# VHH binders against q9lmt1, part 14

Target 1, 351 residues: q9lmt1
Amino acid sequence: MLEKESDLTAMEKPNNKHAADSFSSEDLVSPVKKAKKSEEVSGGGEAVAAVGNREAEEDKPSFVSEEKKEFLVEADVAEDKGARHTMEDVWVVLPDASLDFPGTLRCAHFAIYDGHGGRLAAEFAKKHLHLNVLSAGLPRELLDVKVAKKAILEGFRKTDELLLQKSVSGGWQDGATAVCVWILDQKVFVANIGDAKAVLARSSTTNELGNHTEAGNPLKAIVLTREHKAIYPQERSRIQKSGGVISSNGRLQGRLEVSRAFGDRHFKKFGVSATPDIHAFELTERENFMILGCDGLWEVFGPSDAVGFVQKLLKEGLHVSTVSRRLVKEAVKERRCKDNCTAIVIVFKRV
Key: E = the ipSAE of ESMFold2; O = the ipSAE of OpenDDE; V2 = 0.75 times the mean of E and O plus 0.25 times the DockQ between their complexes.

## First folded at step 1 (VHH)

Design q19 (framework vhh_6qgx_2; at its last look DockQ between E and O 0.10; V2 from the best seeds 0.00; counts 0 for: pae O 9.2 > 2, placed apart)
Fold by ESMFold2-Fast, scan of step 1:
Structure q19 (fold): chain B 351 residues (1-351), chain A 124 residues (1-124)
Amino acid sequence: as target 1 above (351 residues)
Amino acid sequence: QVQLVESGGGLVQAGGSLRLSCAASGRTFSDYAMAWFRRAPGKEREFVAAISYSGDSTFYTDSVKGRFTISRDHAKNTVSLQMNSLRPEDTAVYYCAAEFGDSYWLTESAYDYWGQGTRVTVSA
């Protein structure tokens, strides 16, 4: 039990900053829980730098050619406090991050940071994560998938290191989850810690006899991220090896639902990690758009339902800024989302 | 349509090895990436390993990295999972999954084609 846990008595208690359960594209009635890590202990320093590279050792590098297919990325964000008194979500929308760091390789960057215990950790991540990823060697001239993943992993590590130092000097213990996207050339990289989700809307064929585009084909909702919750077996094992205790309701030390976050200084000794899962995929004519959302969005929208909602509005010719606002408004006003609700819609248009 | 058939499951002692195979059949003209997922008794389905269509990219969950190897043979239309140094916690039903295109995915929602599963039991 946690009643006698003196090391957490002075900590700011987390608000209802959590999704009820994870949602798969097939499960709008019963949430599906997913959070798996190959390495059961990765909160320590020695494992952090190598985790992404080790898990994806044989990633195929992408090369830019003059004949490559081009596309435009249009994106926008919307946010709402829900029933909360404070707004602790922070976001990044950079459809052309190359303008800050010129190179020959296209770079777009999007992120949602869901703060808990205050917004200082989320604000720090917004200001520093992308810069730290670039400084760690994110490719700017020629894409190498392994180098990109290594740079993202190191960027997360460095950001948390600097954030924790600032939290000590400033006397705060705020934390934040993150879902982050980088688009380099024709490849998308998704990195997450915590329970925010990225969902991809992807076209399907109706038969296997050849390449066909059927009019009216529904878009398939693909969940791109694994949530990091203390209740999930691999995360639970990792936390317990660090001396952490998970309550019967699935909370680390009875307080945190998530097992990974930036900050949360007092929970680092119990296994709260800033090591992300990193996944990459190629952009083709089949990938239509992505939805990034904090846990508040996904509590009231299943992935397939969110994809259908966004697809309908885009087919009506609405701009991505209107689409993102309508999505968040639907979540808060019609579906009664009570938590902070933030969503980014990223649309891929072929040139 | 694409049909996936798993084989190679069975009972093995801890520290032993098994090789799972997944044979893909069908009349498709598209390439596909392949993955293995597993479901242990009383637990949710989890990702194990994936391989791109080209075979140039692979991914493993941390608990099996260095012990399991995923590979594919285009001529035989098969994907294999070589499982070494098996542990009791590897006991599960193992499922083969496929999705059109070169890129693999880490979540089950991405895969349109699934096998029926093959049972692996690792005794202490």
Scores: ipSAE 0.179, ipTM 0.640, lowest interface PAE 4.8, mean pLDDT 78
Fold by OpenDDE, look of step 2:
Structure q19 (fold): chain B 351 residues (1-351), chain A 124 residues (1-124)
Amino acid sequence: as target 1 above (351 residues)
Amino acid sequence: QVQLVESGGGLVQAGGSLRLSCAASGRTFSDYAMAWFRRAPGKEREFVAAISYSGDSTFYTDSVKGRFTISRDHAKNTVSLQMNSLRPEDTAVYYCAAEFGDSYWLTESAYDYWGQGTRVTVSA
């Protein structure tokens, strides 16, 4: 029903005004002065300077050989079984794989395999993956990114094929996730299946002045891997197209959390794949170090937190072996990682 | 070092179309995944679209899906962004970016080279 009302008010005002002033003037002039002088003349001596034909030494363009900025790679590993009865993680650390990989390209290889249902798949991958990648034509003389990627993909495929044959003949069903790194000169290839991760610590863009301000600019953590979990939309769609069911607990057939792995023989028909994602980048002065870790590490460390932790220890002048051990110790003892925990720290030094 | 130069920006009415192009210098274009980012006035730079070095894989942010198409020409060392059904909210400076390798990321920090950008203005 009701009703009202009203009002009102308007006000008002004011005004003011002022003011003025003025000031003025002055002049000043001053003038000065003159001076003149003079004179003299003299004489003409024609000295015929003999133009010595200095043969222009053709400045051979000094091919400044672009000093191939050499990168030293230092790496180490630590592992702890945590609260588990058994260790199912397996790792590879080869800072110099050139002896087993003849060619003009420097080669380094690092990997973590996280086994589930046992160690057999992880152990098989450790034994065969690198060799299968090499056999598939990983570049040795001339680096081609496409050729390298193709070799890695084929190496993973071949490894899983052979592993599955062994799984059948051996009567086991083990699976393994993987994070793998190949360094070919200055080119880094990161390949993963499952939920093992690689994290790069990169410096912020050089201030215009080229001064590496040694000062405490936090390194940026860059995740170089994509997780392959059954619950993720793209993986879920793929699994469902293959006839797999993701349970309410986020697991394929209520059992497997990851959507990509070596082995897992019974889940292959439901769309579990051993096809890795591959990331490639070039080493520059911005790349400081890389952390490879199993899911256990990354359960209790975020990427930035892990980078900060490792950066602090490296700044203290600790050797990479001590840094990797302290990282895993922090994960298991202080942060109470409940799973197996494995980490590889890879430091890139400029020489 | 790879240099990227964007072109094709301009003023367009809502519902209109533009085609952006990014030209890469050098012979190594085929070794890079390519992306488009954009920065609207008063906003942070955001991912728009990416394409693998092979061209076999593409990704789009949700707001541009079905309207924008990323493509690349290896012979010309170019990446393009066809933008259809443009909206005022698409107004931004568009940047081309390159990342070494096949993979593309949604994070700016993953990209090694950037263009100077081209301005797109969509009027109501």
Scores: ipSAE 0.008, ipTM 0.289, lowest interface PAE 9.2, mean pLDDT 85
Fold by ESMFold2, look of step 2:
Structure q19 (fold): chain B 351 residues (1-351), chain A 124 residues (1-124)
Amino acid sequence: as target 1 above (351 residues)
Amino acid sequence: QVQLVESGGGLVQAGGSLRLSCAASGRTFSDYAMAWFRRAPGKEREFVAAISYSGDSTFYTDSVKGRFTISRDHAKNTVSLQMNSLRPEDTAVYYCAAEFGDSYWLTESAYDYWGQGTRVTVSA
């Protein structure tokens, strides 16, 4: 009944790419700087030179203007249970988290928690993750990218620790994957465990005509997240070293397909981790919108396909609430998604 | 007409070293982040290393960290990958990629410009 010898033989080829999938949150450094690309690619190069500001007003006390945000964030969610009897997806949409969690640094927060084996792990994560990230020191006054990443990492660890204690006392085995976004000032942080995805829609620097045009070009879909499945080399290695067995159906112990999740208490001893991948990047004029989705959405939409669908609706002037509803409706009704389907559409509008 | 051209690939014994170079033509990439990806036979292309356009920030996949060094030379419009302590698992076609701005990305979907690749073979 032990199959790890066959798995080791299959993975020990002299030409393997095992190293490429071994991203850790501490090794993932995104050297983004605020505003440089926006400064260079904004169409205001001649405009700033043409605007003659008064020199006398320059010597007065200057106030940093927090009231003039460089962009607005508009977002909404839609969900549908699909063909399932229950809905185990849970979500967070906070386009202006400063209203609920004060701080001088601009903050937005979004998440999808895709529950499995019940809703309880996903509901716990919705209630606690952001609070635990704040408690771990998420910057709310002055942006510090390394501090933000450390706070997110600790927030995931603490949330899972507390969740597992609740799971023991309550006698449940629920688990949940997560895809999370924090926007601090102009910096976006994406964190994930499991197989939900974040996809960014971004304009190109040139079009097929060689000209710099933005309005008529299809947006490029950039997958921001790496899926965590038991069969993937880095995840498999951790699982096997912990004594876990990946069965012929690709599942840990024949049961769990994902290799990272909140909860799943009995699988933690076999290497299931709540440690997220974390990536950060700067918002510029190129970033148009993001789509967060559970695996149900992505079963029936490729990333480019979803970006094209959303872009078309946004160009028609539809509000993000309608866009998110139509995206999920298309997935469930027209494309026959059978699983729970949840999507968050996050639109970046320049002021 | 913009091109990225990789060079420096070849056959080397395990434990040896190679230096890959990527030259840009038809465009100066001084405002571009640069990355190396690789594709082993029968596998998908995977991230190896990246460098910001300033050169101040670098990132490496775990399996090459401490063995590979990415660097760039703005005057020559090139990016290089010094590959030391090579292993048979490093055998692949190596690709240079570029994306405008200081941010680098860990997924291939983010990069607009790609080279044709250079083959690296590491014998046991």
Scores: ipSAE 0.012, ipTM 0.536, lowest interface PAE 8.2, mean pLDDT 78
ESMFold2 (binder alone), look of step 2: mean pLDDT 82; pTM 0.845

Design q20 (framework vhh_6qgx_2)
Fold by ESMFold2-Fast, scan of step 1:
Structure q20 (fold): chain B 351 residues (1-351), chain A 126 residues (1-126)
Amino acid sequence: as target 1 above (351 residues)
Amino acid sequence: QVQLVESGGGLVQAGGSLRLSCAASGFTFSDYAMAWFRRAPGKEREFVAAISWSGGSTFYTDSVKGRFTISRDHAKNTVSLQMNSLRPEDTAVYYCAASDLYFEGDYYSEGEYDYWGQGTRVTVSA
């Protein structure tokens, strides 16, 4: 606890006190080692606890109509520069990602990349991440959750490796946070680095007990991502072990608020990681929609408020493209968002 | 007014079986992941087993895998832990916990659980 108390005291000091703690460019700092990655509670715990062939162990009727459980995924995006002169957010909306790659398994992919220091890292991730995930073995015929997570993890690693090489040859230092979604069959995979968020709107009542059900109202907002900020305890510890310093205003080396990102070449030695948190959940009749947003959206919308806003518009019969535009317009025009503001709304319709 | 009430604890001989139950009230049971944690005297609380909100995923600590089975009953608003082939090292106070956590990978951390029962004591002799 002494080290944590010391960190807490340091966080209240002026930023310039940390600016003096620079490290040489020759320092080889491996911020994230295999042991630390293996000990990640969400990934490691699930792997350790995994029951082999869960689908084979499941006792359910064999003659269930697929149409009764099928979901149609409808999604759209909207963006606005806010008060900024440049737009550094980029996005991916692929309701049927399998059209670009042969396979029988349904695949949808959505992502927001929030650039900082320029747009180049975000652009690179948009062009290459999904391709690298597919090349790493994302399932295309039969879903295997562990294989899917491994492919996503390797895709992030490979994307950052190639991005960093291009940043060296091109002489740029851009970075980007990411929130990414893959929908494979009936399962959703959410991967994030940095402070972009994915929020799920899920029915709060059900007729499982035969009592009552309330369709689409109220919906519970479930935050599907954990932000990677330098000030958070686990990230702070990892950064400090790598020789990085966190200023009193919560910034790595006095500059970066986030502790994980693609790119940020000069901060890799201080612990900036491109290793995502990856979480999976099953689509059922209770999941209504998801909202993906960069930090600009979430600065002016709380998760519950955003879910309520989207639910109201969908209830009025508005198309998802209109809903996405209205959400971003509300954030920028009514709520005075000053940052780049990008949102993707993903609606799950039972067919 | 979230309430979690454990029952089924007691004294049992090594090799025996015991079934713990946790009755939930004050929330929509089917929205919540449920877990069992235990604490032996003088030790920290440790994870035992968890079940996702849908019941589609179950998680176990290595020392109980194959011996314990977690299940949930939506009609009774209960989560149960069937404990078979009990060992003296299973002696502990067992706690029921609930979280609106939706992620499959986060069930091992006690910090993710917002609601806790008072616990039920399990003593395995010999």
Scores: ipSAE 0.000, ipTM 0.208, lowest interface PAE 16.2, mean pLDDT 77

Design q21 (framework vhh_6qgx_2)
Fold by ESMFold2-Fast, scan of step 1:
Structure q21 (fold): chain B 351 residues (1-351), chain A 125 residues (1-125)
Amino acid sequence: as target 1 above (351 residues)
Amino acid sequence: QVQLVESGGGLVQAGGSLRLSCAASGRTFSSYAMAWFRRAPGKEREFVAAISWSGGSTFYTDSVKGRFTISRDHAKNTVSLQMNSLRPEDTAVYYCAAHSGTYYEPTLEKEYDYWGQGTRVTVSA
């Protein structure tokens, strides 16, 4: 039942005193409407000239081929059930999603779904969300950030719609939180519902004198997601407007700690939403890696601690597959994480 | 313990394609990292491609990048190597290998605990 899962969820997801520092999509996407591609002077291009260069365009987009740098995306996942008898986290790791879904743009997709009240909602989201986002028009040839965000938003809506229909016919009430990443060309899109987090490790801005340093710049942990918990002011307001009640222990209708999730059929009328926050940013030399984790990881790792842990192992030359396993092992064995613990580490390397 | 059996080798013309398959026996296949190595006549065995236990990380030697694709099917306990745009220089015996435990270095033979007997690939000009 939901009551039993909500009790386990509260025990597994203790209240976090720190306010989530997540950027809006507009904060991450350049707000200044200057010429972003100033080095690209296309003004003299004629239809005849464009036709004459058809074969070069077919081999490689001119804009991408003119860039001085390209990034290789390396990623892997690790999981451990902790002290639980079952594993209700599921994940998706597609470092080259174009192998399954042909297109001309590089597409990478990563996700963690943290199930509650059973595994069925998380499994449904794993199997259907990416397909629904693709079907909704995720760009495959020419990146349009607004089109990408609309496709992700519609994908979440459609996935929840179909999931709820299946939950009715199957007689189950499972729910799941989600943190999802799509990398299209050099743009990263992060979408979340619930309390799973994405953290970015970014090189700090070099001080004027820092250009002389032999040590290089320190990495800063940037939380890219905003947690959706019933107790947080913006979510509380939305829930109350929907007629939902938050109990003294911080739970929606006395049961759910989270305010957004896939599924949770009986709580939709009280304001449980599957609408994600979506944040987009551009990959530059400053972005080193990302860590996606379910709430179990983040109970025992602060964002800065996790970034420091991963950075140390990467500097030792360990591959991302080993790094992700050591991160989860540290969380479960040394830091005593009792919940399901799943982490995806995504590394950006200049090629 | 895991036992590995390769298949799919043969004779093909330059520019052609072959798909190698490696069937693994054993209940722990899903926890193993898998790789393909090759040995050309008169040469040392060299790394070709590797895939992590999750399928999330793939590795290729430079000479096959963009031409070969490694993949795995956990349900069938198989790892596959799709070889496109084959060259005479790709002529070799291809070996499937499995690593148990934490994956450290995909290109090193010593990391792999289990090996198949090999399947022969001949690319004619």
Scores: ipSAE 0.013, ipTM 0.403, lowest interface PAE 8.8, mean pLDDT 77

Design q22 (framework vhh_6qgx_2)
Fold by ESMFold2-Fast, scan of step 1:
Structure q22 (fold): chain B 351 residues (1-351), chain A 125 residues (1-125)
Amino acid sequence: as target 1 above (351 residues)
Amino acid sequence: QVQLVESGGGLVQAGGSLRLSCAASGFTFSSYAMAWFRRAPGKEREFVAAISRSGGSTFYTDSVKGRFTISRDHAKNTVSLQMNSLRPEDTAVYYCAADLTSYKYWPSEAEYDYWGQGTRVTVSA
């Protein structure tokens, strides 16, 4: 919210936007233990040999076998600085987010961090949050929803603690909002601070025996996040208890529109929190895809419009990388989004 | 130990083609984004091309777009740069680089953890 002109000056050498648009965030994740699986090299070879030989298939029993439910997670990101001269959004796309933390559960991680007052807080969160969540005990062998939520909460707390220490030593006051997703086994965890949104596209229940329509299942847009703005009653109350004042323009101390963020060290005493809301749900055949977006995306796209836009492109057979780029292009070029615009599209494909 | 070994450089006339290869060992190849940089005599290293961890995203500097193609083979732990329609200004030592991570969404030379020793490409007029 604050110091947009100072932020523009501080970010004088912008990243190459075209270059950035070509990379997935999974390529830019924090360092992992190099060759963590080196000790498992021979084990992997044996496992592959054991499971694969379609040519030498044995006779199948006469009993009807129930199919295991499996799905693929495919995702990509696109970004555009809009009418701004600087880019303060950063992102993470990790379809395999196990890194050097071993485990048998699927672990995928996606995030958008929307920087304000500069991009240093967003960059710090990108580098450290997922690793801090893993270190805090994110389940890697057997899923326990309460343990996962506790690990996410602790990861956010530790990330903000370390970020604030670095902001003091470095003499900066940057902040960042966050929308973050972890997919563990068959469950999705969405955590947010600030005003970025995650939207789910979910199929309606179909009565296949009855008088169903010729049209396919319609997708409903479900907003998975609650925005944290200073003007909202619960946030206002929390801010006022901390001694913060919300100005007539709806901003904390006349400056911040959001009430939760990483960083913003001078506003922590007035009630700016890095505690996320966490929502969890199970992946079934009804969940088709998710869209994560910064506030710039959601100012020009309603949730239902975004779901319809993505659904149409996916039905045309477009790859998720093309879909995400088309969505951001539509927001910036056709709908005239003026702010930094970043979107991640996460598609759930049944196999 | 960790190694990146480039090969495929040489002398070629303008309009010709070369394929550079980088063999990676001593680390989990699939965990790394890979890039090619080059350094012409008397200049700093400049970015040429990059490929994401999954191989689903590629980027090229403007001067090589449409002429160079970066690819990777996880089974062979290699990243390759196919260079077509070579120009004298492509003359440089080409370096393979591996980037595990960056706190920026765009990687820079400073973010690459491992570097090869380089392979020389000379394009005559």
Scores: ipSAE 0.000, ipTM 0.131, lowest interface PAE 14.8, mean pLDDT 76

Design q23 (framework vhh_6qgx_2)
Fold by ESMFold2-Fast, scan of step 1:
Structure q23 (fold): chain B 351 residues (1-351), chain A 127 residues (1-127)
Amino acid sequence: as target 1 above (351 residues)
Amino acid sequence: QVQLVESGGGLVQAGGSLRLSCAASGRTFSSYAMAWFRRAPGKEREFVAAISWSGGSTFYTDSVKGRFTISRDHAKNTVSLQMNSLRPEDTAVYYCAAGSPEYLKRYLETPSEYDYWGQGTRVTVSA
């Protein structure tokens, strides 16, 4: 796989071109799961409360990095099924992976998998991708950026290989898009397939005093991911070379809006790829937080708007667990997100 | 892809000891977290102990803490459960399970989070 850094752009405006994946209508009633919910977003289907969310002390952050370097990483997730009867989004929040994944190098991992045609592909990716990336040689002692990127690429390839084998034996054809983050030491790696997005909130270099101040330092929204849609020229060309057809409504073989996904077994011959774009950057005092979201979040929030919403709540002293819940609640209740809506907020605190 | 086979079960008197072993076949064994679950007659599977893929972290249910020790041998592709000071209430079929390291802290006691299971080995503790 060839990585194109020019494929990643900073965006300040909403991308309203993406349509949600096809709706599924099913009876979502799960009394046992719903009876255990506390401050979770209403309509969340198959989500289990993250360790520390339901069982955590009130307003304290649920996920706090135990890494004692320059930055402490705090993160949490929220989800809501929107107007759909099924929840096909799944997620991973591991702000400190060191206890289970030993090494001297800091390791944190976050991901959202947006399932389509069912949740089996998303669930498979949740269980296997990070493990496959580690097994492919993700650095644990000394950071080598090229080795890390190679491990991520191989992890995606191996996950899709094993997932496709499982889909054949199980008789299912589910697919999933992914946005994934690994933090190794002071460097962040963002990998995506499909139309989920990662947005970074970064401090501006310009102000009235010629330096940065907390009061006068606005945050810029930087889109770290490039969406993989069948209608985009480079993806369209790749699909057509594989014998695939893009219909007049912009869908691969008339069905898929996205050109890259895990699974989608019947579309692999037409050019659906599990090869991610990977972007890496260094953590400095300028990086404040990241927002990972499925397409449902980004249809109702522009990147700059989401950054402003999260920044306001953080300035009010709210914990990341409350911030993530408020963001998804705003998307679903006030902005009328009808699709599955999942968001992870990752906050970088200076130690 | 991964097959798990338990051994070491049997009949023992209260206060006695048994060592259960789980042999794994498959090239990815060293990448999995391993756990022991048990099922008493007429009851559901309950968590007993787990060990991380590195062997650096171990977890136990309260009723066996201090009596049972889980360990891992990467060279032999085995996980062992040393059971000391056995009690009649420890009588159950013991199952070895393999799963993703990501779930050790979040879903430790949830059988559905483990991808591979053995057939079980029976432990009977007489009064």
Scores: ipSAE 0.000, ipTM 0.185, lowest interface PAE 16.1, mean pLDDT 76

Design q24 (framework vhh_6qgx_2)
Fold by ESMFold2-Fast, scan of step 1:
Structure q24 (fold): chain B 351 residues (1-351), chain A 127 residues (1-127)
Amino acid sequence: as target 1 above (351 residues)
Amino acid sequence: QVQLVESGGGLVQAGGSLRLSCAASGFTFSSYAMAWFRRAPGKEREFVAAISGSGGSTFYTDSVKGRFTISRDHAKNTVSLQMNSLRPEDTAVYYCAADTSPEDFWKRLYSEGYDYWGQGTRVTVSA
């Protein structure tokens, strides 16, 4: 074997070329027409109308329940260090995470980890959080919301436990905030610690072929995450009960702006928590896309402005990879974002 | 400290068989999950098969189910991949990987979760 040894001595961790491999001019006109699997049931012309009672009803449908319309999840990420010398944001884009989640259930996973005090906590979270969530029993076929939420909670707890052990042995005290999304079939779970945000763009009406087109109906921006900052009343109270002090500049022990994070081992005794808030919702024809962003993005974009910016580019036919890059470029170049700026755009397309 | 050394690669005709072996050292072998990944020219690293530290659980990617079998020998500190009914599309460099955290069972199914990697062994399947 004449393999190059220098390439074989380092861990060849995949660079996750999903975002990095996008060409600037790869944009294609609208995609070719897709096949519709639900229309494959042309033989489902069962006779007669329903009786009106489940126990009395008898028919011969080919399927047990109403067909779920298939959706495509397209996502990409863009990042820029802004005015910072270092990049401490880390991300995950797995529109098909089936290799990590063996079974028949569709699984997608997206995350942004915003590092502080260094990059090591964000890198640890990127490597371990999703796997710890899977190990904790993320459901494969049942879409049980309680089981999924329990698995996410345990995943965050175990990730922080293992991260803190690594930080002690390695002699580092880095921390990271997180905003994470799991999509199980048509159910979306959003988990966050700290001040990164997830924003949903949702149609204001369900009559797309009616008055919607005539009215130019805009998408509504829905903030899916609650920020965990030391200055906010609920977090301030929790920190103070742990013996922590919030300084006049709004920082825990005069240092941390956030009240929840992975790592930050010296601040755990003062109430820094890795317990996430978790929100779950169903994907319908109303959900158009999500934007995940670190604090840097949201300092220069209001949620409604970000949704409007992304919607305009999507209507122009730009691919999600181009949209993500344009959003971050706008934040850094035009709006003068000074912090690390990372954004993931997740687009939901119905077939 | 952890070292993984693959062997058993080579050239084989379609429909043939090969057995890959991975010799592991520097860790408590029975406590760590082990996996095989492969990388074809110009492509990303792909999961192939994984086995738990106890050997009681195995997992395979769909394209190799029924054709490949992963096993481990605790006495020899080896993990093996028996590859039957080989196809030209199985041509790749095959890598052995170890999950050094015995508590995270699912790490073995995700390439970024694996802490240690072998140097790889080349498998070429001719048509």
Scores: ipSAE 0.000, ipTM 0.111, lowest interface PAE 19.9, mean pLDDT 74

